# Designs tried in a protein design chat: VHH binders against NAD-dependent protein deacetylase sir-2.4 (sir-2.4). Part 7

Target 1, 292 residues: NAD-dependent protein deacetylase sir-2.4 (sir-2.4), of Caenorhabditis elegans (q95q89)
Amino acid sequence: MTSVYESLLSDYPDKGVIGKPEIRDTETEIIEKLRTLYNHFVQAKQTGKPIFVLIGAGVSTGSKLPDFRGKQGVWTLQAEGKHAEGVDFQVARPGVSHKSILALHKAGYIKTIITQNVDGLDRKVGIPVEDLIEVHGNLFLEVCQSCFSEYVREEIVMSVGLCPTGRNCEGNKRTGRSCRGKLRDATLDWDTEISLNHLDRIRKAWKQTSHLLCIGTSLEIIPMGSLPLDAKSKGIKTTTINYQETAHEKIVETAIHADVKLILYSLCNALGVNVDLGDDLPDEVPIPLKIS

## First folded at step 1 (VHH)

Design c9 (framework vhh_5c3l_4)
Fold by ESMFold2-Fast, scan of step 1:
Structure c9 (fold): chain B 292 residues (1-292), chain A 122 residues (1-122)
Amino acid sequence: as target 1 above (292 residues)
Amino acid sequence: QVQLQESGGGLVQPGGSLRLSCAASGFTFSRYAMSWVRQAPGKGLEVVSDISGSGGSTTYADSVKGRFTISRDNAKNTLYLQMNSLKPEDTAVYYCAKWGLYSRPSYSFDYRGPGTQVTVSS
């Protein structure tokens, strides 16, 4: 359940702005904004500077998981004394949005992907771990405190804050040597610091990118919410896709207020990128772009 | 897989009217936006009109606004284009087009129909 994750987190009153009204761009507005985004993708491929992606909870709503700050989000409903609806984390599966992002990555349009989601779906869909930064962790991971070997679990680890789980490392998976380290959860609490390794990977990604794309995130929580400011300081433009107004909407080049799934479908279609949907059917039809 | 068959083209005088039809099969017609696309001799493809899967929204190229009307009958898996006040400039092969599939590469549309010739001449 999504309530299990929220119950593991410490009580933290500053969760950012919640419950903002949804904005819905007209079809004409979507087409113009999507054309701008399409041009950035084409340029990224031509220049060898792929798109840098930040993912928030809005990417996983198609997987029947609630977001946090939307109208039916976890924090929004909690503030009203209600419970958010959604499936168990163990049951959730990658949706069309995850599959579209994977397809764009495989096609060379996207390289480094930061996910703020702890649901593990970005890893499960098959995004290579060398290009995926699970910046807030993953509820299905335990990590050795000594050798950093990862243990993928079938059920969520019932702890957050990088706390010992009571299990011990069985050996260094990289070297094959004995290791006696204690295992910890891999999921950040509100006051847990982001790892230096993740920060270093983000720093390096900035040197190889032409554009920042923020998908399904309100940008309310630092430091990830401040990525559009970092982009601006480096002369890199940002596009956001979110129904709610983001914290940095006024400084981004393009703010698209539409369904994440629709925009990613339409972008893949316009770029000629094949998305392996398996048995999934698109709920939305792609918006046609008149490409010059 | 996807099959589209256009009909209704022909020779017509300037100022005349024609109604094109497109019979669709091999996909869930009501879930996909459809387009009418034309190509005049020696010119590129021009999208003249689009219609959403439900029929609730339509678009038209400036060249045909006020003269052409796109519609669909989802119960019959059929797309229509009513063409009024035809001009010599409307002379082209008209294609019925389905927007691309996410299960294969597509640039904008899946042009499966063979087309129907429309000639506007005195």
Scores: ipSAE 0.000, ipTM 0.112, lowest interface PAE 20.0, mean pLDDT 80

Design d1 (framework vhh_8dlx_2)
Fold by ESMFold2-Fast, scan of step 1:
Structure d1 (fold): chain B 292 residues (1-292), chain A 123 residues (1-123)
Amino acid sequence: as target 1 above (292 residues)
Amino acid sequence: EVQLVESGGGVVQPGRSLRLSCAASGFTFSSYGMHWVRQAPGKGLEWIGNIYYSGSTFYNPSLKSLVTISRDDSTNTLYLQMNSLRAEDTAIYYCARGTPSYSKFYGESFDYWGKGTLVTVSS
C-alpha cells in the first residue's frame, strides 16, 4: 500500500505546495508543444546528445499508484485528514508511460534517467541500472552496508532512511567472498543525503545532453526539483509534462499540461519507435496524436 | 573547483546577535547537505549543526537554543544566525560540505571546508 510508505517517513510538516488545480491544454496547444519536444528528440539523436529525463510520481498514476501533490495525492489528502488509496506496491506494474520511456531509451533518444519514485517500476520495466538513477531509492531494495551488494525483494522493505533492516549479507556479490555486513533499506527519508555516486552521474550527464525533460513531477522536492535551474545555467532548455503548474514553469521553454502517457506514446509514434506493450496492461493504450 | 567563502564575522558585544554567510561555488549547492563548525582559540573543532538538501536542520544539543541554520539555494548561500552571544562563542567559524552518511546521528564527514571567519565576542 502507498499509505505504508508515508507511514515510514519521519514527521516533516513542510511538504511543499499541494493540491494545485489541474491545467488541461487544448489538443491544438498539445500538438504545438509536442512538435517542439519532437524537434528536441530529433536533434538529440542527430547530435549524439540524448535527452536527460527526470521522472516524478505522475508517471506511475497509470500503474494505479497515487501521486503526492495532486488533488487525490498522498500529502493533499493527508492535509484533509484523509488517506490516499491505490493498489499495493507489490502488485503495481509498469504502465504505458514506463514502457514508452524504455522504448525511447532503447532507440537512443534518452540516456540518463533520474526517477524520484520509490515504487521500483522504472527498474522493473527494464531500464538498465547503469542509466537509471533511483535518486530517492527503491522500496524493494536492500543494500549491504559493507560490500554494497543489492538484494531485490518481492515485498517492500519496511523501513526508510538507510537504516538496518535486521537482515545480514549472505555473501559479497562483488568479490564472491563471504560478507558479515548488515543490510539496510535503500529508500531516503526527508533528512537522508543523496548518494554522491548519483550526484556525480548527474554532473556527467549534463556534459552529454541537449535537453532536459521533466515528466510527472511538481518539482517541489530539492535538489531534483531544481534541475531546470541547473539546465538554464548550462544553456540547456527544459520541457515539463504535468497537469499541475510546476515550481519552474516561468523558466522552462515548454510546459505541457496533459496526460503523461498520451504525450510519451504520441512522441514514440511520431519518432517511429515501437513500444512493447505486452498482453497484460495496467492502463488502456491512448490513441496517439499526429504531429508530423 | 569547489569553493566555500565565509563572511560576516567581526567584533560583537555580549548579548547581541550576528548572522554569518557562506557563499558556495563550483558544485550544485542544492544537492548537498551543509554544516557549520567552529574552533575556539586553543580548543578543538566543535560541530554546530547542519542543514540537509531537504531543508531539515540538526543541531549540536549544547547549541540548539542559540543558533539557527538556513540556506538560500537560489543564491548558493548558507547562513548561521547566532543569538545571545557570549565570550565562549569567540571562535573561527567554518562552513563545510557534507558527505553521505548511513546514520542520522553524529557522523557525517566533510569533503570541502572554507577558510573560516573570525567572531570575537568582547565587551
Scores: ipSAE 0.000, ipTM 0.135, lowest interface PAE 18.2, mean pLDDT 81

Design d10 (framework vhh_8dlx_2)
Fold by ESMFold2-Fast, scan of step 1:
Structure d10 (fold): chain B 292 residues (1-292), chain A 122 residues (1-122)
Amino acid sequence: as target 1 above (292 residues)
Amino acid sequence: EVQLVESGGGVVQPGRSLRLSCAASGFTFSRYAMHWVRQAPGKGLEWIGNIYYSGSTFYNPSLKSLVTISRDDSTNTLYLQMNSLRAEDTAIYYCAKFGYSPLKYSYYFDYWGKGTLVTVSS
């Protein structure tokens, strides 16, 4: 079936590099790289400069949603005249990766999290909104144009580009005063500008962090894909976790080519961080790698 | 000190091709994404595209059919190849080391060259 999100976006020919081959690090390579990442997490907590996180579509593949540029990604299959398979956005649930990121946040290792994903799963898993930047928006979110009150819906809003949805505000949620402003979707189209508030929050996060961790993103879309360059200019090291070669392999300290949920769950295990897996089936939970 | 110096501009006839160059110094060129931006007379800044240090390119969809961006890390040089030039391509062309948001021209202020003028006329 067709991806709903893909069908809502305007037709843009340049979606970045797609369909790169998957690279799979050996277990020995993964353990060595994971030890480096583990040391950054330990240092971040000790120094009070938590890990700054960028999330891409690869975090949600464990929720049975396709990524965009992988071998079975939305743009990759579209270029082949095919449609990506996966569950509907409405039924997708946070997976091991989301739950691991939440656990690391709760334990004080991670603070500011930027998600490029519009699936709403980072919010649904329970990451606090004050620490979560949904930089491309959220398909389940409507925002009042007048008072900026947010409305989380059970079904996707069915538009992108910050367009009016036809609904009206029910009152200013911040002040409690009446408001009948128009609601709009919260999801960016290709040429929609990123929120100035989000850009300001990102600038402030750089002053409070010791390390950038980019998870499940090819880093092909600017400006978020350029975060490793920003990190480098500030003397901050970057780790990436992605099966495909990212746009910034040569400038990052550590590029881990492995399953996102394996790396995140292994990291939690090594740090002694408990992950609430809830209803996850045993075959969906990776066996953590031993760091020694 | 970061320096970017554009060259290759001039008067060119409609339908012709032109290649612009940007010589970079004062930073490790091979480690950074580079951008091309233009400003036509009486118009605002228009982002053309960028090239990551890896060689990956991303273009303004409105301009994709006209341009190719490339780089030579051995000479610290960025290139913009333009084909099938039209009068509307008349502009000052700038080489830029990236700002935080290239889609928000008011925030695209990291480092810019002085620009090179391209005039498409006969």
Scores: ipSAE 0.000, ipTM 0.145, lowest interface PAE 14.2, mean pLDDT 80

Design d11 (framework vhh_8dlx_2)
Fold by ESMFold2-Fast, scan of step 1:
Formats: C-alpha cells, structure tokens, sequence
Structure d11 (fold): chain B 292 residues (1-292), chain A 121 residues (1-121)
C-alpha cells in the first residue's frame, strides 16, 4: 500500500495543489476531444514521430491503488491527519489502462513512456524497458552499485533514496570474477536527482515527438510536471486525461476530464488496435468514433 | 541535498557594474543548465537568461545588452555580470536550476533564496 511508500519518504512540505474537484466531460465533449487525440495518433504513425507519454497515479487507480492528490489521495489525506486505503503493492496488477498503453506501444503509435509511478505496473504489463523510463524508480527493484544489474523482487524493497539495502550482487563480471557489489534501492526520495541516463533518453526521444500525452497526472511535481511548458515552447501540442484540473490546463490543446481506461480503450478501438485483456473484463464499452 | 546560494548583492550607484555569484552543491553541477531570474519590488518574476551545460547562453531580449551569464564547473559556481545598472534594476536576484531538459528556457526545479541588489544614489 502507498502508506508504506509515504512512510519511507523524507519530510517535504511542497507537494503541490491537492484536493481539487473532479470534472466530468459529457459524452459529446469526450467524442469531440477523443477525435482530436485520434488525429494526433494517426499523424504520429504517418510521420514516424511517435506520441510521447507521461503517466501518473491516475493510471493505477483501476488497480485499486490510491492516487496522491485526489479527494482520497495519499497527500490529501495526510494533510487531514488521515491515511489512504488501498491494496498492497504486491497484490496490485496491471489494469485496462496499462494494457491499452502496451497495445498502442506494440502498434507503433507510442514509443517513449515516462512513468512517475513507483508501483512497477508499467514494467509488469510488459512495456519494454528500453522504452520505459521509471523516472521516480520502482519499489520492486534493487540495482547493483558496481555493475548496474537489476534485481526484480516479489516484495517491495523497504528503502528509498538510492541507499544500500544490505544485500550483495550475485552476478559475475564479464571476466568471470564475482562482482561483489552492494545492492541499492531504485526509488527516488524528494531530494534524489533523476538519473542522467534517464534525462539523456528523454532528450533524445523528445526530438522525435509529434505530441505529448499526459495520463492520470496532476502535473504538480517538477520536473516532469513542466513537460507541457517545454512542449509549448517547441510547438508540440499536449493532451491531458485527468478528472482533476491539471497545473497546466490553460496551455494544453485538449484537456479530457474522463476515466483514463475509458479514453485509452476507446482510442485503441478507434485505431483498430487489439488490447490483450487476458482474464480481465472491460467494465467500459468503447465510445464509438465515426472515422468514415 | 540540493543547495543554491546567491551572493554579491548590495547597494550600487547607477551606471556601475556588479557581478553576482551562485554557489551550487548537492548535485552534478556540470550536467545541468542554470538560470538567473529577478523580482523587482511589487512586480512579478522576470527571466534574465540561462546557460546550458555546454556553455551556450540565451538572454531575455530586453536585457541582452546589459548582462552576461557564465559558469565555472570546476568550482560549481554560476555568475551574472551586470553593466550600466539603472534604478529599475533594483530587485531580488535568484539563481535556479534547469529541470534537466537542456532545450527548455523557463521551467526550473530548485531556487536559491536570492540576493538583493539596490540601485540608488
């Protein structure tokens, strides 16, 4: 549960705006906005410039994990002296939103995906690690400080801030000698720097971007929350999908106030992209988009 | 912990020059772009300019002839050289770290507490 994660973080007063009211677009409004987003996806495929995706906690609410700034969010309830309720991170599994994003990636519409979530669900759904930037880290991941080998655990690592976990690397160097490096957690604290490797990957992908899609994020936390500002300076249009008004509502081209999984699943349907839902039943009927 | 500490402010006569410094610690300074921003009494923030990790500089067109930004990566220090100071340059001057996209100009993630420059006779 997110209460474990919040207890590992250091004290930090600037958590952004919390507790904004939810806005719900009508079906007519959704269809109009979804048509605009659909056109960006078609253009991305035609030009070979993929959609750039930023993911926030709203993508994982369908996995029964709380968000951070909604009315029942972690920071919102903390400000009231309360604790958010949700399933443990170990029992959460990828939902329709994660599976839809994977399907759009496999179909070539999106390539680089930045996730602000530490729940590991974007990796678990099968998004290739070469195209996934877990910018705030992953609670299930330990990394060797010497050889950078990654260890995916079944239970969360009870540490943040890139600190030693007390475990040693089990791998060998290319020379066949034991590595003997120390393992660290892979999750950022408030004052932890974003990896230079991640920043370089973001910069390279950004140059080939046709459109920015921000999903389930309030855009309150910098530096990632500032991506729409950078997009605007470069003439790149942004779409947001979030029930709450985002920090950059006034500068984005399209703000969709609707359920993330409904919009993503409807978009896949409109594009003719098959989503592998496994044993999960979609509780949403795709919104029909007339594309004649 | 990331820290940015501005220094070099004070009272200065109109027409004179002044150099401000910003001492950075707690991060790999040479990997980040840096900004200078000011706020005059009773007014909003005004972006002065930035310097990328590569040393390339970009300035507010209204201020370009009056300022020069430089950096010394060996001492983790950012500088703002100001020439021909006017009364309207009276402001608190802040250094700020670029959020990590080197092509962005205005968004920044960490600020110093500022240094006051008063241009007065």
Amino acid sequence: as target 1 above (292 residues)
Amino acid sequence: EVQLVESGGGVVQPGRSLRLSCAASGFTFSSYGMHWVRQAPGKGLEWIGNIYYSGSTFYNPSLKSLVTISRDDSTNTLYLQMNSLRAEDTAIYYCARDWGLYESGYPFDYWGKGTLVTVSS
Scores: ipSAE 0.000, ipTM 0.240, lowest interface PAE 10.5, mean pLDDT 80

Design d12 (framework vhh_8dlx_2)
Fold by ESMFold2-Fast, scan of step 1:
Structure d12 (fold): chain B 292 residues (1-292), chain A 122 residues (1-122)
Amino acid sequence: as target 1 above (292 residues)
Amino acid sequence: EVQLVESGGGVVQPGRSLRLSCAASGFTFDDYAMHWVRQAPGKGLEWIGNIYYSGSTFYNPSLKSLVTISRDDSTNTLYLQMNSLRAEDTAIYYCATEFYGDLSWYPSLDYWGKGTLVTVSS
């Protein structure tokens, strides 16, 4: 039901490159690349400079949500006059990938996480909000225009672009003081500027980071798609995990063309990190690769 | 105890320039984003712009050509340079902090100075 979200967005022709062919690394290639990533994780924890993470739509495909630019992606199929298949955002639940990222964060390997996804799953899985930057917003949030108190909803907010929803604030949640401000959606449209708070938090993260990991993103949309360029300018190396060639393939240290959940779960297993999968996952638990 | 003290306001003639200062104490200044906000008589609050500890500045697009924000982290001081002042720039000017531990999607301006009055008239 990404068709609901896409119908809320303004008409914008520059959606980036869509429909690139999938590349599938061999198991041997994956294991070699995963050893390199494993070494970065070990070094990050040893030096106290955790991994900086960028999440794209490919992380949520295990939750039965379509991506945007893959072969069956929302923009790819829209360009063909078709509609992407998936579950409603209200039904979607965190998958193996989300739970693996949470486990790596809890274990101290990852600190700051930027998600480009509006599905709210990175927040729902339990990533602490102080370490989570929902850079394009969250379809389940309303925010007070005056005091910035957040209201988490059970159903998606039916607007984007930081527009008034018609509801009023019930009080300042941080201070406990009265507030009669108007609520707005918390999801960016194509022409909406990124939060200044989010930009500052990203700048702070670079000072405490040893490595950039871009997961399930084509890196086609600016400014987040340019993070590997920012990393390179700071002497920080980047790893990407994506089936499609990313916009910055030639400048990254390691490009892994494999299933996101396979790589993340295998990495947790190799690091001795326990992943709390729960009883009712939306996706299949992969058999972890051994990188002895 | 967080304190913000604005200064430099007063009566200025149209077309002139004016620099406002904000002296900060009670927190680690060089780790905070700092904001300028104004309120004209009988009007609502209007955000002017901000500056991060990194030195990056962001401005209200309506005011960008008229103002420059800077900071001196060695003296814990925030500045607002205003050029080509007009009668409509008459307002109380506030500096404000964007606080650590604010988990809101947008920055919350939790601490404000008492304001400094700028009157553009001759």
Scores: ipSAE 0.000, ipTM 0.206, lowest interface PAE 12.8, mean pLDDT 83

Design d13 (framework vhh_8dlx_2)
Fold by ESMFold2-Fast, scan of step 1:
Structure d13 (fold): chain B 292 residues (1-292), chain A 124 residues (1-124)
Amino acid sequence: as target 1 above (292 residues)
Amino acid sequence: EVQLVESGGGVVQPGRSLRLSCAASGFTFSSYGMHWVRQAPGKGLEWIGNIYYSGSTFYNPSLKSLVTISRDDSTNTLYLQMNSLRAEDTAIYYCARVPYYYDSSGYLDAFDIWGKGTLVTVSS
């Protein structure tokens, strides 16, 4: 995350709990927790009730973007009068974590994916838009206010809050009809309401899932941070993967304190799911999970 | 309707400069990033650089000191300025539009629209 995104946002004092200490599970702890998660993935495939996924900023740290609330996170450093280090959004590319999530989706283990990230990497990696909910928007996306046609750009749109960008619609992409609507950015500010369409898609996803997996998120911002509470009310168990203690650690079934990339790539390996890494080399060797 | 037409190619002597143009029509040029790509005889495609709709430019590091990309949104024209031309710069030069998209196999910078190309021959 560069300072550009944080500078576009309105001044808002309540950013949730920041700077919690990092917890590192031992290898033994990781193996036991990963085995539990593995069993949920196997069950999801067998029952036709795929894993429901929530993604936070920790998924994109492997793409050289900072998270928000970790020790070197954007809000954590801002509170100290410092700036987070990272690459420009335009040069960030999907990493092993994004590619692993895509592979699990392609293999039928995961269906609906909510991303809180505005970096556009979940979309760029190839997750189908019908299964992807960019709940806080996408910095590379403009939307027609009249026909809702989407325009994916090569560089970030330099506004947030669903504001007009000054560009015009080139025609309704779905119907092929002419449209002279105004384009707006697709990124939420602190006080922007979540789309009713997104909320409806989330509601429907709950009816088709066996397990909630929260990856690289502190769960500090509502309403997405409250998904584990929604899961509990429906008898659905939650696993979290995050170095820091999440807001709902006490109610989740399994809290894995380890590198997101390591856990996801290890899970793919255990399931026999091939991850298309292209020219990327994984930062971590998969942890072998003894399956008998 | 949607069209890109390159021009300005031809035979040029080593050490000289040359400016290529790309005329865009049938779409809102100012809303899209544009790229220059070349293909030397018998070789693969080589990316030269791009210019975003904001005017920001990025170049192939091996070519950065030798080329400049610019645009004129009032005339829907993209430019490639080349300096200190060498025989190895002999290639067909293409102007391309990248809509910024992906498929389920991974992230791709897929060229949506290509021109027919303009041939540059660097010889004495």
Scores: ipSAE 0.005, ipTM 0.297, lowest interface PAE 12.7, mean pLDDT 81

Design d14 (framework vhh_8dlx_2)
Fold by ESMFold2-Fast, scan of step 1:
Structure d14 (fold): chain B 292 residues (1-292), chain A 121 residues (1-121)
Amino acid sequence: as target 1 above (292 residues)
Amino acid sequence: EVQLVESGGGVVQPGRSLRLSCAASGFTFSSYAMHWVRQAPGKGLEWIGNIYYSGSTFYNPSLKSLVTISRDDSTNTLYLQMNSLRAEDTAIYYCARGSIAAAGYYPFDYWGKGTLVTVSS
């Protein structure tokens, strides 16, 4: 679970602000803020300029994985000399939030999605890899050091920091050529630099973006936490969904302090977007809020 | 003072099994995730697996079929059971405490001195 991942990371003293009190918007406040967000989604589809999404650990709490900086988060409990527990990463399944994001992507409202989560759930739910940036990596992913072919595993790759795993490349899937390269993990440590390919994809995404939506992240860790500042410099407005006050509350257009799955599922309902929940859902389906 | 002391290493024949132990002292053992790591001659460190304070285990996929990690919190002891040993398993085996608030660059904040396992006929 999360304690495996934290145990693999190097010790890093600055984990950002942790353990902030939760803020809970009233239903009236939520509905007003949801109307603003709904209007951005309608405009995004009509203009062909989709919503740019940043995902943090709060999206995976419905999958029974702890977040990092919430009151019961991994770093918060670690600072208290305790450990957060959840289900095994290998057992964790996409929840209502993941399935709602996928539905909004399939419907054309969302295009580029950055996930800070290493749980692999955004890929597992079916978000196309060409539109998904796993910016901190994926615990289930190995990459060839020579040809950069990706291998999705059923079990967690038990290293971080782009270190050799002991396995060899089986050949490049794109070219069909045999490769004798060594495989490495795909998960960043605190001092690992973000991929230049990922940074390039992020820069390109801004050119066709109408709105930035930050979901389940405190925005405490740079550089991803600074995306609302980048948006502002480009004349793009930001909405955040998080129980805790984010690092950029004062510069965002709309800060929604509510349960992530409630907001996302309510938004899908309001837009007339069908969410395929399947039969093996790990969390409970919320009753959607009515905007009108 | 935190101490981790590995034992149970030695010379074993290929195909045999071996169990390593790690005796922990100087901290609340039951509150920490514990890890096994090995280093073969002339090679880098290879992570074997870990066990949470809850008892849940996670393994290096390359080694999962060959090893089992367990713990006894009443005796502050970590175990590594190895089966079907091969020459490639020759290494120094270390136990390590999972980081909670380590000051160093490593994900483990304390390591034992290691125990040598030699697989040969």
Scores: ipSAE 0.000, ipTM 0.123, lowest interface PAE 18.1, mean pLDDT 81

Design d15 (framework vhh_8dlx_2)
Fold by ESMFold2-Fast, scan of step 1:
Structure d15 (fold): chain B 292 residues (1-292), chain A 122 residues (1-122)
Amino acid sequence: as target 1 above (292 residues)
Amino acid sequence: EVQLVESGGGVVQPGRSLRLSCAASGFTFSNYGMHWVRQAPGKGLEWIGNIYYSGSTFYNPSLKSLVTISRDDSTNTLYLQMNSLRAEDTAIYYCAKDYLGATSWFEYFQHWGKGTLVTVSS
């Protein structure tokens, strides 16, 4: 649950800028910016250099989870002495945005996906773990401290900060060897360092990247919020999709201020990419915008 | 001047089929996409699907096996065919003209018709 997750985190006063006003692009602005993004996707496939994706909490709002820094976000309402409304993480299901990202990955437009979300929905929708970097962890995962075997749970793990959970490893899943290691949670606290393995995978992804797409993130939390700066240093252009102004909006090529699922679903439609929406959607399917 | 008039609702028994119509006026019907949306008693709005000016259709996946949307541009009429009706299909059904850039159904609200009530009851 989001209310459970924030209660597990240590006290940390610097949560970044919260409660910025929403910006809404006009229909003409959305279509022109979407056309620019469409061209990057076409070029990515033509050059064999896929699009690198960063996901933030705005991707999961269609799953009825609140974001953190929007007007109805967890930290914004906490600063006002209020509590964010939404379903808990255990009930949340992948929405149109998650399924659209999966479809773009399956079609070869996107390869490496970094998610800052701990809700587990990017894994649950079916993004292959070899291409998914859950950089802040996943509330549904336990990991062996000795052999790093992962255990996907049906209920959230009730700790953060890579702390022992009290469970024991059942054996090394990679090698099949016996392991007597202790399991820990997989979710970062404010002061927990990002995995060196994740940082290495990000470094390697840049070598195969034509464009950076930051979706539903305010870019307020480092080091992931600094990815547009890394892109710029490598000559790679960035597009952001977010209602609120991001921390690095002034250095990106295109900033789209619109609903995430509208843009992603419209992009799939424009590219001729089939989105397998399934029969368990938590949100409404948007009407895709047409670009010519 | 945009006018949308839904018709074809009524009381229908479970398991049967029903076709709803939407008569459009006040705009060049053939140039615009059209939508079907419903609202069950005590529930929010649920998008059923849309049909583009080209005739291409997209459906809410929870409903795609139960409904078909079609259009007749010669009569400015939109249709919703519903099959295997269940009690949970009881709702007021609305048609709506497409609006580029809309992110919620509330943004279409002012241009919807009054709807047509479908009651699925034995």
Scores: ipSAE 0.000, ipTM 0.089, lowest interface PAE 23.9, mean pLDDT 82

Design d16 (framework vhh_8dlx_2)
Fold by ESMFold2-Fast, scan of step 1:
Structure d16 (fold): chain B 292 residues (1-292), chain A 122 residues (1-122)
Amino acid sequence: as target 1 above (292 residues)
Amino acid sequence: EVQLVESGGGVVQPGRSLRLSCAASGFTFSSYAMHWVRQAPGKGLEWIGNIYHSGSTFYNPSLKSLVTISRDDSTNTLYLQMNSLRAEDTAIYYCARLTYGSGSFYEPFDYWGKGTLVTVSS
């Protein structure tokens, strides 16, 4: 569960706005907003400028992990003296939302994906690491401090803050020499600075972007929460998908208050994009769009 | 009560540097992340950057080469150093204490100052 991750984090007084009420759009409202989003995806394909995606904890609720700021979220319940319910990070598997995002990426609609989640599920589903920015890190990842070689683990690393794990690098493929570097965790603590490499990749992604899609995030954590402001300054419109009102509701073009997996799966269906669901069947059928 | 008081604004020529200060009182300054935001005439609020209690800084990528944020916990003071000022930097500059990571100008700010006006003549 998330209790392990929260126990590794430093005690920080300011966790953002928590516990906002959920808003549920009607099916009529969802269809209208989904048509707008569908049109942006069609435009992205036509112009060769893909959708830029920001992922928050709401994407992983379909994997039975709690979010952080929803009514049953980790920080919300912690403020009430309770703990959130969910599966252990080690048993969580990519859900319909992750598989839908992967399918949209494979089909060329989405290119750069920023995930704020530390659960590793965006990497596990198969999103290529060259297009994936794990901006807050990954609990299953160790990185060599010297050569930057990555080690994906079966169990969580059990530290945060880019601290040495006690393991050593086995060598760097670039040099062909044994590396003597120390391995560190790859997960940010509250006051850990975001990688300059990640910030540079984000800056470059804007140049090839037609639309920003923020999925399952309250936009409470900066600097990622400020992405809709960056988009607006560049003439790029934003869509959000979240049950709770986000921090930037008034400036986004479309705010969809609905289940993330429903919207993503419905979008894939409308675009004719096949999603390999395996054993993870959706609880909801795709909303039929009467298109063109 | 919690107070944030900005100072150091004024009229400055293009290409010059300017340092703004923010004096904090009424709370344990060393325990909080602090932010700088600005608002140019006729435009919305623009986040400049923040500094965590640890001293780690994050900047708006559009402004990173132009600004540096620092803090002095012994004097409860936050600083914004601006270099190579341009006419487009004309704005009211605000010091803010936000809930961690809120970054939203549509959410209530925890606390913020009255602002200090910077005018870059051109």
Scores: ipSAE 0.000, ipTM 0.158, lowest interface PAE 15.6, mean pLDDT 78

